# Designs tried in a protein design chat: VHH binders against UPF0284 protein YN1551_0030. Part 7

Target 1, 347 residues: UPF0284 protein YN1551_0030, of Saccharolobus islandicus (c3nj62)
Amino acid sequence: MIKEYYGAETFILNKDFAYILVIGTTDVSLIPGLTIAGATPELTHFTPAADAEYVLLGKCKSINTIPVSPTGIPTPALLTRASLSFINPLKIVVNAGSRILPKIPYIDLQGEPGKDIRKQALSMEKVNNIMENSIKLGEELSNEYELIMIGESIPAGTTTAMATLLALGYDAMDKVSSASPDNPKELKRKVVEEALRNLPTDSLQRLAKVSDPVLLGVAGTSLGFKGKILLAGGTQMTAAAAIINEFDKNKLKDITIGTTKWIVEDKFADMLSLAKQVGVKVLASMLDLSISAYEGIRAYEKGYVKEGVGAGGSAIMALVRGVSNNTLVRKIDELYSELVGSNNLHI

## First folded at step 4 (VHH; framework vhh_7z1x_3)

Design s81 (from A24z with A33V)
Fold by ESMFold2-Fast, scan of step 4:
Structure s81 (fold): chain B 347 residues (1-347), chain A 123 residues (1-123)
Amino acid sequence: as target 1 above (347 residues)
Amino acid sequence: QVQLVETGGGLVQPGGSLRLSCTASGFTFSDYVMNWVRQAPGKGLEWLSGISYSGGSTSYADSVKGRFTISRDNAKNTLYLQMNSLQPDDTAVYFCARESGYWSDTYKPFDYWGQGTQVTVSS
């Protein structure tokens, strides 16, 4: 089951598609809140490369650990791989600016890792490279496909997404803040408020100051692509849609966001209100992971992880092709069992 | 409002045992992964142990594996750390921490912390 918002319809998704995974990193992920040593390894620099490797290969090559938390909660790349296993689309990894490069084939947009948005996220040279090259990629993909799905992997991407939405004039600050302050929300708000000081007038210059390479790569690919697009993600994809709309006011008619129920039902965010402001259609996968044999998988039902690597959009693609919730969860459990067993991890 | 309150710290001799408790309020305790973290004098934060929302899965840092046991009572909204075979280098402030679930966003896996409870291992 798939829930439709703002005029979104599933029939457009009944076509062959390419899965495009745009990866990058941003130094926003390195802003110190609290540094902890121990068995909760930080994979922030390696996460985009590891996610891309896992989706393509079923294993990671850039890390010496498996992409599972200490208590057994896996990366959303696991959900993406499970969903796409029923379809086997062409998968293209696109490097917009990752600090760690994946050890698999990828297309390079000639970007760079994002810097601290309180100063300057990207040079104009690298913004121009990302936009020019991603638009050309979208144009080339238009010769082969009528539909593409674009996912993302970028740590701290919701912070840059919020800054991007605000810099483009959307009411995003009070949509992402909880009534009860917590450490991540307080830091995120403070960083974004500082980043928004002394914004340039020009849209590309504003994005160069506060955005990130992945948002630009997603937006450029979308602007170049002539067919229908499923942006697989939540808040980050809403920001990408806002960038797209800034440069082409008619483009959102061909774009739909595909996300998870965990994002849409998140009591501490308001993704649907942001999507409504931007004018973009939304589909949500209503996957029920409560039937999983594994507590780490069921943790998604408790609101852990929620989205990433195009997990929601990938599930939507499987569901519209007749893959049942039970079949999909069985595949998720199978891949999870393989993943935790491969590293002698006892969860 | 979310609150985490640790109790059970104190002075203990080497080889001794202590049981720490963390009482949670202001959220649905049974929906969250919980952790114990410590900070020794003049050192950074060290993660010690984590427990899944149901208590079915646990994980430990190598420094405490076999000596410490994490557990929880969801009916009482309480997290526990049973510490055995305590050594002088276990002297630290011990914190109860709620896991945010932001897998790779920043190295801030915990969104709420208790104020800490002092454990001193000394003759």
Scores: ipSAE 0.560, ipTM 0.820, lowest interface PAE 2.1, mean pLDDT 88

Design s82 (from A24z with A33S)
Fold by ESMFold2-Fast, scan of step 4:
Structure s82 (fold): chain B 347 residues (1-347), chain A 123 residues (1-123)
Amino acid sequence: as target 1 above (347 residues)
Amino acid sequence: QVQLVETGGGLVQPGGSLRLSCTASGFTFSDYSMNWVRQAPGKGLEWLSGISYSGGSTSYADSVKGRFTISRDNAKNTLYLQMNSLQPDDTAVYFCARESGYWSDTYKPFDYWGQGTQVTVSS
């Protein structure tokens, strides 16, 4: 059901928790700047806001269409909403620096969208704002919860994650996942190699150059929180854990990454070696979507999307509470059917 | 080494039909959703149609719905676009493209493209 790595344990997760979704954008998502009219790449700019809206409301307000690819592959927010529907935790949306703001309540870290990491991702003023405000949020959550789960939504986040890991000294080149089944790497490598030229000595200044607002917001919230933390995500969360470890060497004992089997089994990446290098524990949901009635859902088994919006961690939370794979997939299919009804897809 | 090669383009009169083919190599074709995209002279790229990895789900842009039909033959590693009731506005270079993820990666909806095939609709 759930695979445990590097000393991770599921029993700590059977507690009340808050779901924290940190959203942002980065101009890395615009490289090389390809524009295709009528395709869903326009949704890339709206993805963080749309994901947050879908998790909270079951529908998107910031886009005029549904959050699926042209061939019906849905946002991982669908998996997250399905999993969390069995639990109903408090859901908090945290804006670290999204270009498009969600039409729902959110906490603002007073950050900004990340810029091209080949120049400078964030000003130090905005880095300080994100870190100070997210640490304060973590401290405030410590008064109410012993456990939080932190997810993320940021397009191109694996590119900034790779740059962040490399800037902090980890062996991370070509080890991050992508939303594609086979992870094309040439452009990503070139962008990251250019971004790593002339790195500052100070860790926070290095992060300002090559990271993104979401990684900083996840790290800050974690540093401020006194209880146990499930970082719900894939290779991006190894970068968040690396930032946490950079500022507090003893903090990772309270942190576990919750991800999907599609991430840990991705032969075109190496999530587990990144986690081992950083020193962070990992849990993987062994959710089997092959039994879904819908090809868009089964596309996850083909290696599309794989993770995001805390999908793996959310599935783990449902599974540890006794929700079966079959029950979870039926809920996923139900929500998918509602989502794709009355569109151009022939399902 | 991923390759996509389009064929079947050419000159056709208004109201005519053409069938485009795209042959794929260097990857497991049956594991990937595929798309058709075009570029008219002096204009940007326009997405036309997509098909799921098994062929069970299809989608179309409003500009071609009812006139174009996407299909695939996974045994032959081939994607097709049947184009009927062709109009002068359909004049473009037509590309097949392999679908990539949109949600947690770069602004790059398609990770591999063919070189394109020219379709000219003129009398």
Scores: ipSAE 0.397, ipTM 0.731, lowest interface PAE 2.9, mean pLDDT 89

Design s83 (from A24z with R98K)
Fold by ESMFold2-Fast, scan of step 4:
Structure s83 (fold): chain B 347 residues (1-347), chain A 123 residues (1-123)
Amino acid sequence: as target 1 above (347 residues)
Amino acid sequence: QVQLVETGGGLVQPGGSLRLSCTASGFTFSDYAMNWVRQAPGKGLEWLSGISYSGGSTSYADSVKGRFTISRDNAKNTLYLQMNSLQPDDTAVYFCAKESGYWSDTYKPFDYWGQGTQVTVSS
């Protein structure tokens, strides 16, 4: 049900935990091959806020429906909400730098949205704010929990993750995943190659140039937290682990990445190679969505979306507690059908 | 074969209104988000508005918020742009554009475009 890699163990997860969702945006999401002023900013910028709202409330407030692809494939927030419905952990939304703020309670790291990494992603002032405030959050959570799970929502975050891994010296070119089954790499590769020119010597200055607010917020929260951490995500979490390792070489013994089988089995990426290079343990949820009544849900089995909002880690948490695959899929279908009925969805 | 055909452009006085239509064929219209993009004389392409596949979610560029309304009729495979309080700087060729299937990665935001329809705002 759960596959273990590089010494990862599931028994450590059978504890009370807080779910931490770090949200943000990056202007990397606006770098298409075609020059169109203002192209898709609302569609991209609303996703993190909408994901956070859906996980907490079961509905979005910043948009009239949940984020759904043109073919009816829902945001992984749907999978996260289904999994966490069997556990009901404390849920904390953390704003690292989102252009659209969620209409729910959140903790603000006093960061900013990431800019074009080919020039400069973040000012040092904002990097210091994110790191200082997220470390403090981790320290505060250490008083209440022995375990936390940290997820993320940031469109185009795999591009900044690849740039971050490469800037820190890892062999990461073309190894990150995407939301597409065929993982188009050409534009991502070009952007990252340009971003890597003339890198500063100082690690924090390199991250300011090429990273994003979410990766920094995840890393800072992890560095401040004294207990065990499940980084719920795919190849983006290998970049977060790399940042953590850069600042505390002994910390990865307390960190495991929880992801989906769709990420670890992605033939157009190499998540396990990235994890091995960084030295981080991996757990993969073997959740089977092929039994879903809905084509949009079954699309995950075809390699669409694959991960986000901590979907894999959340499924792992439910599976470890004895929730079956069939029970999880039934809950996913139930939540999806509510969206179809209330919002007049065609699929 | 995917086709998008715009109609409804023309000459209008400042403060006037126009409604653009875009008729789609060759794909399941109700499965795709749709957008309006314009190109003013001597300028690049500018995104104006987007609408989700169900019509339940809409978004607008700051330059047109409160003046333009995007809508769709999935039964007729038609996208609309209602343009009110038109200004001379709204003069442009207006294109409807089909959104790509890559919702989390913006390598290619639009995969098919119409021919465009000319809107001229002058006295």
Scores: ipSAE 0.014, ipTM 0.441, lowest interface PAE 7.1, mean pLDDT 86

